# VHH binders against Protein Syd (syd): the designs that were tried, part 13

Target 1, 183 residues: Protein Syd (syd), of Idiomarina loihiensis (q5qw09)
Amino acid sequence: MKTLEESIDALMTRYKENVPVRYTEYVEEWNSPIYGTVIDENTVEWTPCRQPEALNFDDLESALEMSFHQSIKTLFGRWYAGDLALDYQGHTISLLQTQSAEDGERLLENITGHILMKRRLKQPETVFIGLGSEDDGLLVTIDNQSGAVGLEWVGKEQHDVLSDSLAAWLDNCQPQVETDKNS
Short names: E, the ipSAE of ESMFold2; O, the ipSAE of OpenDDE; V2, 0.75 times the mean of E and O plus 0.25 times the DockQ between their complexes.

## First folded at step 7 (VHH)

Design L5 (from J1, 20 letters changed; framework vhh_4orz_3; at its last look DockQ between E and O 0.54; V2 from the best seeds 0.00; counts 0 for: pae O 7.1 > 2)
Fold by OpenDDE, look of step 9:
Structure L5 (fold): chain B 183 residues (1-183), chain A 122 residues (1-122)
Amino acid sequence: as target 1 above (183 residues)
Amino acid sequence: EVQLVESGGGLVQAGGSLRLFCAASGFTVSSNYMAWLRQAPGKRREWVALIHSGGSTDYADSVKDRFTISRDNAKNTVSLQMNSLKPEDTAIYFCAAKTPYSWSRTLQYDYWGQGTQVTVSS
């Protein structure tokens, strides 16, 4: 069985091979290491690269008095990349990635909001890792306790479990050949 | 129906202050990524400030330490306190919203207000 790191790396390899031209939103001030050719004021070509230092969850864990499932930390701490357009069983999903350290901080802030919402709603704590392409309200999430990957609507509990592990789920994801220019 | 309505714009002298308001309906501001953007004459629209669902704030370098974004959850509003205004701050200011699950500053927002004019005279 593949480690999560291997699964992530394999997916990134598949993505590079199948999506040779990749576009994402251009934030000039980030000076992201993934940025290539600037297409326009809002669009840049990108190539993934390893994070020199993994995104730090320690402060957030302290603030929220919780531990994040290791798979979450691994996923968001491995690569700088644009969001990945993936196909899972015929469904298009955007797998969220961080483009830079600064972008990672924004992710952590959004995770904070999500966790607080879950607590307010007295729901099991999950962390979003992807979005449905057809509806931004459909989330791919990891259950923070079990590590299970599932689907949930914003403000609702997971209603479908896709996989018991992130590694297994990622292994079954394929790059979407027809990519959105803004993803 | 979702609606964003800006208010508080007007004419002010350089060095003065204004407070903009954005009243949201149809959704909860505290559950969304809220931002102010502005568009000056002859310039592209630019991001100004944002407040995350978690409450954290961020600012463009051009307005940092002068502008403050905040929200009133009870009133379902977002505000932009603008201090030490400069002529270059003259623009139409827009309130915008997006779900908190996409965090790019340049993201295409889901909802927009109609904008409010801010004019700073020298």
Scores: ipSAE 0.018, ipTM 0.309, lowest interface PAE 7.1, mean pLDDT 89
Fold by ESMFold2, look of step 7:
Structure L5 (fold): chain B 183 residues (1-183), chain A 122 residues (1-122)
Amino acid sequence: as target 1 above (183 residues)
Amino acid sequence: EVQLVESGGGLVQAGGSLRLFCAASGFTVSSNYMAWLRQAPGKRREWVALIHSGGSTDYADSVKDRFTISRDNAKNTVSLQMNSLKPEDTAIYFCAAKTPYSWSRTLQYDYWGQGTQVTVSS
């Protein structure tokens, strides 16, 4: 019986093992604890580290008069990391992470915009946790009421439920292993 | 198709005021990050003001307390009230937008207007 925390940590371990040199966007001003060797003005090597204090959703929950599903809070409150490039059923997905407390506040602002759009459209509220790299506008989302992980086009409802829970879904994601050697 | 159209630019004396408008079509301003940037002759483009999807605002230090960004969700517009204008505020002012789903951390904007000229005479 894996907890969500154990599934997240196991995925992070598998990612480090299968992607031994990891790159992400460099935001110099953040001085993120994940940063290693700076490659250029936009790119840095990174290594994950635990958040010393989990990203806090309380103010946003009060402002929106809602509670976020615990899986969302656990996912975004566990690690500082670069986004994880994953394969799921042959699709490349970027699983979103935050690099720093500043990046966490940016995430919360993005979630706010998404929730307000869902409310305006009178659609079930979801939170996006991943982006389809090959399909513009394709999101991986968590249904806030049920915790179900599904696919969703921007502006539309979930059209395909991938898993009843985030933990189970993460256990079926594979790190993207191969990089183009011919560039 | 997505369009941002600026208006309200012109010539104004130092110490004066001007209000810029940005009309958006093809998306909703309240669901996006909306910003004003400016570019003076021979200088790099610089950020001026931002209104977040949640409604909070941020300003560059050089314009803080003189400029106010606001939005009108019913008219789908963003505006920039510019007070106490100085000659160094002379620039082309651009409206820009970023969606929450464009997950770039470098403040990359997805959509840009064509700009409106503001000239502040001494």
Scores: ipSAE 0.372, ipTM 0.657, lowest interface PAE 1.9, mean pLDDT 89
ESMFold2 (binder alone), look of step 7: mean pLDDT 83; pTM 0.837
OpenDDE, look of step 7: ipSAE 0.017; ipTM 0.314
ESMFold2, look of step 9: ipSAE 0.014; ipTM 0.357
ESMFold2 (binder alone), look of step 9: mean pLDDT 83; pTM 0.840

Design L6 (from J1 with S102G W103R S104F R105S; framework vhh_8pnl_2; at its last look DockQ between E and O 0.36; V2 from the best seeds 0.00; counts 0 for: pae E 4.2 > 2, unsure alone 52.7 < 65)
Fold by OpenDDE, look of step 7:
Structure L6 (fold): chain B 183 residues (1-183), chain A 122 residues (1-122)
Amino acid sequence: as target 1 above (183 residues)
Amino acid sequence: QGQLVESGGGLVQPGGSLRLSCADAGFTVSSNYMAWYRQAPGKERELVARIHSGGSTNYADFVKGRFTISRDNAKSTLYLQMNSLKPEDTAMYYCAAKTPYGRFSTLQYDYWGQGTRVTVSA
């Protein structure tokens, strides 16, 4: 079986091959290494590249007094990329990615808010890794204990398990053929 | 999705106090960042105070310790305690929130209230 790293790399390869032109929001201040041609003040072309240093979760783990599942750290620490528009069994999913070091810090802040919410609600801790395109309130999440990938409504428990591992789930995801301007 | 409703504005004398509230009727989660902005007549909208889900706060330079931003997640309410009010604080005050999920612009908030008017006059 493929390692998670191999699964992520394979997905990026598929994505580049099947989505030759990729657009994302342009944040000039990030000076992101993925940025290519600037289309306008809000839109830029992008190409994925490896992170020179993986996104650091240590401070967050210390602050929250927890350990994140390794798959989460691997996913967000391997590539700089725009969000990936994926098809999973006929459903469109936006897989969240980190575009720069500064974007990574933003992500960590978002994860913090999510974890605190889960604790407040006395729900199992999950981390969101994607969004369902059909509904803004539908999240793709990883269970922090089991590593299982599932679906979760905002403020609710994970209600559907899609895969027991992130690697297996990613292997079954395909790039969305239709260009998504928000990817 | 989000519904922010401000209250607590009114007329006060210089040196007086007000407590503004922002009720969050539309959010099922706490936003990572919530903020108070204000806009005086003929002036641009400006940040007053910001609070992160983790509890950290930031204030504009003109606040100088007079205002306190806080949030009650259980009540889904944001507050701005304003003390030692000055005529220069007269403005429409707005509540704002950022979504904790997905890609969002770092330059603007995603949700805004309709505002509550604060008038400081002798």
Scores: ipSAE 0.097, ipTM 0.511, lowest interface PAE 2.0, mean pLDDT 89
Fold by ESMFold2, look of step 7:
Structure L6 (fold): chain B 183 residues (1-183), chain A 122 residues (1-122)
Amino acid sequence: as target 1 above (183 residues)
Amino acid sequence: QGQLVESGGGLVQPGGSLRLSCADAGFTVSSNYMAWYRQAPGKERELVARIHSGGSTNYADFVKGRFTISRDNAKSTLYLQMNSLKPEDTAMYYCAAKTPYGRFSTLQYDYWGQGTRVTVSA
């Protein structure tokens, strides 16, 4: 029975094995621990590495007067990595990660905006963890109360539950296998 | 989802000023970065300036203090004050925004306006 941490780590291993050269945008100011060979002023190779201190949700939880589901905190607090291009049952998904402590601050600002939107719309609170299509508005999210992974359009409730838990969902994701794409 | 609409372009003599604006009413959450880009005929599109929702800014070297980017987050409006205009500034100017849901990038913007033309000639 895999823990969530083990599922995340196994996915990172599968990703490195199946996407042996990984590129992301180069942000020199970050001096990100994932950066390897700089290809040009805008592009760098990357390799995932463990966060020495997990991304801290405490201030955000206090400000929003809420508790985030542990799976959300574990996902965004375990690795620094580029976004993972994944396939799930024929669906193309970009799983979000953070590349540095500074990028983590950006993520928390964006999660804040999403939660405030859900509250304004009186919808169940979810947190985005990925982009579920080439359409700009389709998100992969975790329902904060239940931990369920699902699809939702920006501004709408989850319309399709993909898995009851993040760990189970990740175990069924595979690196995107298109040979002419790199992510 | 929103649309970005630029305005304020036009014909001006060297040394003149223009103020560009970019409006959007369609985003359900605020963008964390907005930017102005420009493209002269036959050239690649290039960054002019960008601004974070928290107010920090970055400018291309060719701006040399002549332009000021600003934003009004409450109105979802981006501005570019352009002073001391030169013929080299002649281009189509585009507004761009990064949604909060995409990967962080100072180089990749998710939404673009149709552009507003700036022409600087005697």
Scores: ipSAE 0.118, ipTM 0.469, lowest interface PAE 4.2, mean pLDDT 84
ESMFold2 (binder alone), look of step 7: mean pLDDT 73; pTM 0.755

## First folded at step 8 (VHH)

Design M1 (from G31 with S56K; framework vhh_8pnl_2; at its last look DockQ between E and O 0.33; V2 from the best seeds 0.00; counts 0 for: pae O 4.4 > 2, unsure alone 62.7 < 65)
Fold by ESMFold2, look of step 8:
Structure M1 (fold): chain B 183 residues (1-183), chain A 123 residues (1-123)
Amino acid sequence: as target 1 above (183 residues)
Amino acid sequence: QGQLVESGGGLVQPGGSLRLSCADAGFTFSKYAMAWYRQAPGKERELVARISSGGKTNYADFVKGRFTISRDNAKSTLYLQMNSLKPEDTAMYYCAVSSYFRGYSSPDAFDVWGQGTRVTVSA
């Protein structure tokens, strides 16, 4: 039985094997530990590295008077990495990662807004972990109570459960490969 | 903590152009996504354009290539070049620090707003 950390690490290994050179947006003022060779004003090569101290959810949990599901904290607290372009059962997904401690702060601010929206709409609280390709309104989320991974349109409840757990879901994700045609 | 100040609004004829500017000495401008919003009298505030900290842009559908958002990090200034203006573009225009993360704008994330600059396009 794989732990979630083992599933995350295995995915990172598969990603590096299948995407040997990885690019992300370059922000010159950032001191991101993942940055390698700068390609141009907007593009840098990256390599994942372990977070020396996991992204801290404590202040947010206190402010929102909630506990985040452990899978959410583990996912966003294990690696600094660029976002991973993945395929899951024909869905093209960008799995979100943080690139530095500062980037983690921006993620927590956006998670706060998402939780406040769910509370305003009286919907089960979820946390986004991925974005659909070509449609910024389709999210992959974790249900905070159950840990279930599902699909969700912004402002709506999860409409499809993909897996009962993040670990199992990640084990079935593959790095996105380019085909001979755009399809 | 800073304050956003917009400028460059005014009265123009249909088909005319304006260039809006937004400045702030209190933010580390290059760390944030920035946006322009507008609000016409009696209407809800709506997004016009966003630009990421690294320069990627996103526009509302109604822009149709007429507006260009840009940033100059050396001058700590955000711009909106507006061309081919129509009476429907008449509104208060606001710059904002955007809650935009990786192509997702969380609806209730905190934004910081300026006081706005008025654009009037004659009917």
Scores: ipSAE 0.157, ipTM 0.501, lowest interface PAE 3.4, mean pLDDT 85
Fold by OpenDDE, look of step 8:
Structure M1 (fold): chain B 183 residues (1-183), chain A 123 residues (1-123)
Amino acid sequence: as target 1 above (183 residues)
Amino acid sequence: QGQLVESGGGLVQPGGSLRLSCADAGFTFSKYAMAWYRQAPGKERELVARISSGGKTNYADFVKGRFTISRDNAKSTLYLQMNSLKPEDTAMYYCAVSSYFRGYSSPDAFDVWGQGTRVTVSA
């Protein structure tokens, strides 16, 4: 049985091996440790690196009076990286990642908005971890209570469970060659 | 959350220009994707232009270089410079902020909306 950390690391390894040239949005002021060759004002090559300090969810948990599922914290606290283009059973998914500490802070703010929306809609609390490439409104989410990975339309409840755990789901994801999604 | 307030709409002749503004002091715009949408009478709301949290811009196909979306973080204001306006550009224009990490092109992905400003292009 793989730990989630092992599954994440394995995926990142597969990604580096199969996607030799990786592009992401360039934010110069972040001076992100993943940045390589700058292509233009909006695009940079990147290489993943471990977060020296995992993204801190404590303040957000306090503010929202909730605990995030550990898998969420592990996922977003493991690597600095660009978003990963993945293939899952023939579907393209963008797995969200953070480029830097600053990007992580933005993610936390966005998660805040999502949670508040869920509460407003009286829906089970989920956290988005990816985007379906086939439809901009399709999210890959983790159910915060169960840890289950599933699909969710924006503003709707999780309608399809893909896996009972993030680790298991990631193990079944393969890198997909990116077609310069930042173009 | 603050309220987005659009301004700058009005009546203009074909070929004319307008500059729309969207302001809200309650938002740190630099942290969120923002967009302009429009809705013509009897039509669905459609994306006009989007700017990511990192400043990357995308435009609908019908824009064809006529419009420019920009943001002034210091003023917490989003802009849409519209040049070479056409009658088919007549619509209510809305600004929106996304609560999602990378932003989306779907209206449903934006959860904060202004009340809109009306643009009428007529000879």
Scores: ipSAE 0.022, ipTM 0.445, lowest interface PAE 4.4, mean pLDDT 88
ESMFold2 (binder alone), look of step 8: mean pLDDT 76; pTM 0.777

Design M2 (from G31 with F101W; framework vhh_8pnl_2; at its last look DockQ between E and O 0.25; V2 from the best seeds 0.00; counts 0 for: pae E 4.9 > 2, unsure alone 61.3 < 65)
Fold by OpenDDE, look of step 8:
Structure M2 (fold): chain B 183 residues (1-183), chain A 123 residues (1-123)
Amino acid sequence: as target 1 above (183 residues)
Amino acid sequence: QGQLVESGGGLVQPGGSLRLSCADAGFTFSKYAMAWYRQAPGKERELVARISSGGSTNYADFVKGRFTISRDNAKSTLYLQMNSLKPEDTAMYYCAVSSYWRGYSSPDAFDVWGQGTRVTVSA
């Protein structure tokens, strides 16, 4: 049985091996440790690296009076990376990643908005971890209570459960050749 | 940080059309997803349409092909072409720029919002 950390690391390894050239949004001010060759003002090559300090969810948990599922914290606290273009059963998914500490803060703020929306809509609390490339409104989310990975339309409840755990789901994802998202 | 200014709202009859605009000088629109939201009296703000930084569009279910979101990066302007308007489309319409991740935007997120433009559809 793989730990989530092992599954994440394995995926990142597969990604580096199969996607030798990786592009992401270039935010010069972040001076992100993943940044390599700057292609233009909007695009940079990247290589993943471990977060020296995992993204801190404590303040957000306090503010929202909730605990996030550990898998969420593990996923977003493991690597600095660009988003990963993945193939899952023939569907392209962008697995969201943080590029830097600053980017992590942006993520936390966005998660805040998402949780508040869920509460307003009286829906089970989920956290988005990916985007369907086929439709911008399609999210890959983790149910915060169960840890289940599923599909969710923005503003709607999970309508499809892909996996009972993030680790299992990631193990079944394969790298896909990335298109330049910033082109 | 720039300010968003909506325009183009007004009174129209059912079946009519309006074109909303959202202009800003302070944003690089190409980097961010943008969206139109609306809020009817006594109702919650809801997403109408969104456009990603890459130009992909997504619409609420109630749009049903009646509305088109587009952007002109050169003019730093977001548009919402609204056709076949219905009384239930009556609302304050807001444009928003996502300040955060990957174009995902929520009314409860910390996005940049305009002041809104009022659309009234009435016979």
Scores: ipSAE 0.079, ipTM 0.494, lowest interface PAE 2.1, mean pLDDT 89
Fold by ESMFold2, look of step 8:
Structure M2 (fold): chain B 183 residues (1-183), chain A 123 residues (1-123)
Amino acid sequence: as target 1 above (183 residues)
Amino acid sequence: QGQLVESGGGLVQPGGSLRLSCADAGFTFSKYAMAWYRQAPGKERELVARISSGGSTNYADFVKGRFTISRDNAKSTLYLQMNSLKPEDTAMYYCAVSSYWRGYSSPDAFDVWGQGTRVTVSA
């Protein structure tokens, strides 16, 4: 059994091995620590790097009067990276990461909106960690109480539990490789 | 570019139907989640329905199967088909385009709003 940190790091290693050149949107103002060679005004190569200070959830927890499941905090607090294109048992998923401290603050704003929506709808609170590649209304989420990873349409409860834990789920994800970008 | 323009509102009797439209030539709608909101006098603006870029839908509880949100990405048009209208549906109806962060379309954060179209259901 791996720790969640070990599972995240192993996935990052597998991703770099299978997607040796990685591209993301270039936003010059971000000065993101992951940015490498700028390809054009909109595109930059990236390489993951460790967050020197983990994304801090304390203020958000205080404001929302809740505690986030540790797996959520660990996932979003370990690396700066671009989003990872993954396959899990036929599901094509973009696993979300943050690219800089500023990007992390935008993530927290979007998590806030998601939690407030779940409260308004009186649904169990979840946090998104991934998006379906064909429909961004399909989310991969973590149930905040149990830590279970599942599929969820925006505005609805998890309908399919994929794994009891994030670490186990990540260990069964495989990088997707685009042939055009690897040629 | 780019102002959302709602149309199709009007006065209708209870039980009647209206079809609202929202258009703008300045957006490539296929990329964005979109929503209809409404605001009755003295109330906060409330979600009616949303539709993701891939077509998944979510409706407020009060809709109870009476309304259908849809999109035609080729025409850059969002629709709300409203059936079985009730006096409680009387409001200004707004179209909105989502805030978009790395593919996540927040249900409660929208960057662009239309001016609204009025729906009045006679009591």
Scores: ipSAE 0.050, ipTM 0.398, lowest interface PAE 4.9, mean pLDDT 85
ESMFold2 (binder alone), look of step 8: mean pLDDT 76; pTM 0.776

Design M3 (from G31, 21 letters changed; framework vhh_4orz_3; at its last look DockQ between E and O 0.30; V2 from the best seeds 0.00; counts 0 for: pae E 6.0 > 2)
Fold by OpenDDE, look of step 8:
Structure M3 (fold): chain B 183 residues (1-183), chain A 123 residues (1-123)
Amino acid sequence: as target 1 above (183 residues)
Amino acid sequence: EVQLVESGGGLVQAGGSLRLFCAASGFTFSKYAMAWLRQAPGKRREWVALISSGGKTDYADSVKDRFTISRDNAKNTVSLQMNSLKPEDTAIYFCAVSSYFRGYSSPDAFDVWGQGTQVTVSS
């Protein structure tokens, strides 16, 4: 049986092998360890590296009085990377990643907003981990209780379950060659 | 701290035009979808227009083809060009930021907005 860590690592390996030139948003002040050649003021090449210290969810869990599913913490605490363009069954998904510790804090802020929205709408709490490329309103999310990976429209409940686990879902994702530097 | 400051509102005659501006700070502007919302007296706040981080736009049916949302990531600004204004466009207009990377089309995803700017369209 493949662990989530193994699935994530395998995906990152596939990504590096199949996407030799990778671009992401350049934030100079982050001085991210993934940054390579700076293309312009907004774009930089990147190479993934392991996080020396996993993104800390403790403060957020305390603030929201909740526990995040371990798969979420594992996903966002494993690698520093640009967002990954993935193909899943012919659909392009942008898998969110963090470039640096500071970017991780930004992600946590976004997750906070999402959780608060779910609570406001009295919907099951999910965490978004990716975006559909065809429609910006389509989210790939993890159900915080079950760990199931699914799809949901922003402001709506998860309407399609793609996989019972993040590991299994990632194993079925392939790198997608990016058509846009900022995709 | 997230700051959104709207400007450009005012009084205009029906059929006229206004351009609203929003200056954003306190977050990585280029990563977030932005929107304009409005609230007329005695009515609920409604979504008007949104623009994703990548520049994809969407509009409420009531303003489609009359309003144009745009952004300048270098200046951390979002604008709303309003043409062919109608009395029913009278409202306080708010600049809003999404909690999500990139963009979406749901008004429920906007959780931070400024103090607003008054737009009044006279008959």
Scores: ipSAE 0.018, ipTM 0.403, lowest interface PAE 5.7, mean pLDDT 89
Fold by ESMFold2, look of step 8:
Structure M3 (fold): chain B 183 residues (1-183), chain A 123 residues (1-123)
Amino acid sequence: as target 1 above (183 residues)
Amino acid sequence: EVQLVESGGGLVQAGGSLRLFCAASGFTFSKYAMAWLRQAPGKRREWVALISSGGKTDYADSVKDRFTISRDNAKNTVSLQMNSLKPEDTAIYFCAVSSYFRGYSSPDAFDVWGQGTQVTVSS
């Protein structure tokens, strides 16, 4: 039985094998550890690398007076990577990753805002982990209480539960393959 | 300490124009998306306009094509140009810092907002 860490690592391996050249936005000032060959002023090749120190949720948990589900902390604390373009049962999903420690800080700030929105709307607290591509505002989220992975419109509750756990969900995601490349 | 100070509100006749300003301090302004929100009496606060750290803009449908958000990262300011004002635009307008990430900023994802400036549009 695979741990969540093993499922994440297996997905990264499958992704590198199926998307052997990967591109992301180049922002020179960011100096991200994933950056490789710069293609042009806005585009860089990237390769995932392990976080030397996992993204720390402790201060945020104290400030919000909550505990995040361990799967959320593990997902965002394991790798620096670009976003992963995935398919799950016909859903096109961009699985979010952080590209650096500074990017992790921005993620935690956005998670804060999302939690505050859920509290104001009196909805179950969720944390976004991905963006759907069908329409503006479609999120892939983890329900913080249960760990369930689901689809959610911004401002609404999860409407389509995809899996009861992140590990199981990741094991059933397939990388999307692009044939067009920047040169 | 993060501080946002709005100005430029006032009383204006329907069809008129008004420009709001927001001065920001206490954080690295260029790293964050900024927004304008508004709250009419008895109603919930709603977002009006958003501008990312890189200058990409988005607007609520009710103000699209009438309002323009802009920012000056060198001066740490955000502006909202409001044209063709209607009585339903009457509200307190707030400048806010947004924790924008990867094309997502929820309608209520703002961490900090200012004290607000009153805009009143008379018919």
Scores: ipSAE 0.017, ipTM 0.343, lowest interface PAE 6.0, mean pLDDT 84
ESMFold2 (binder alone), look of step 8: mean pLDDT 79; pTM 0.805

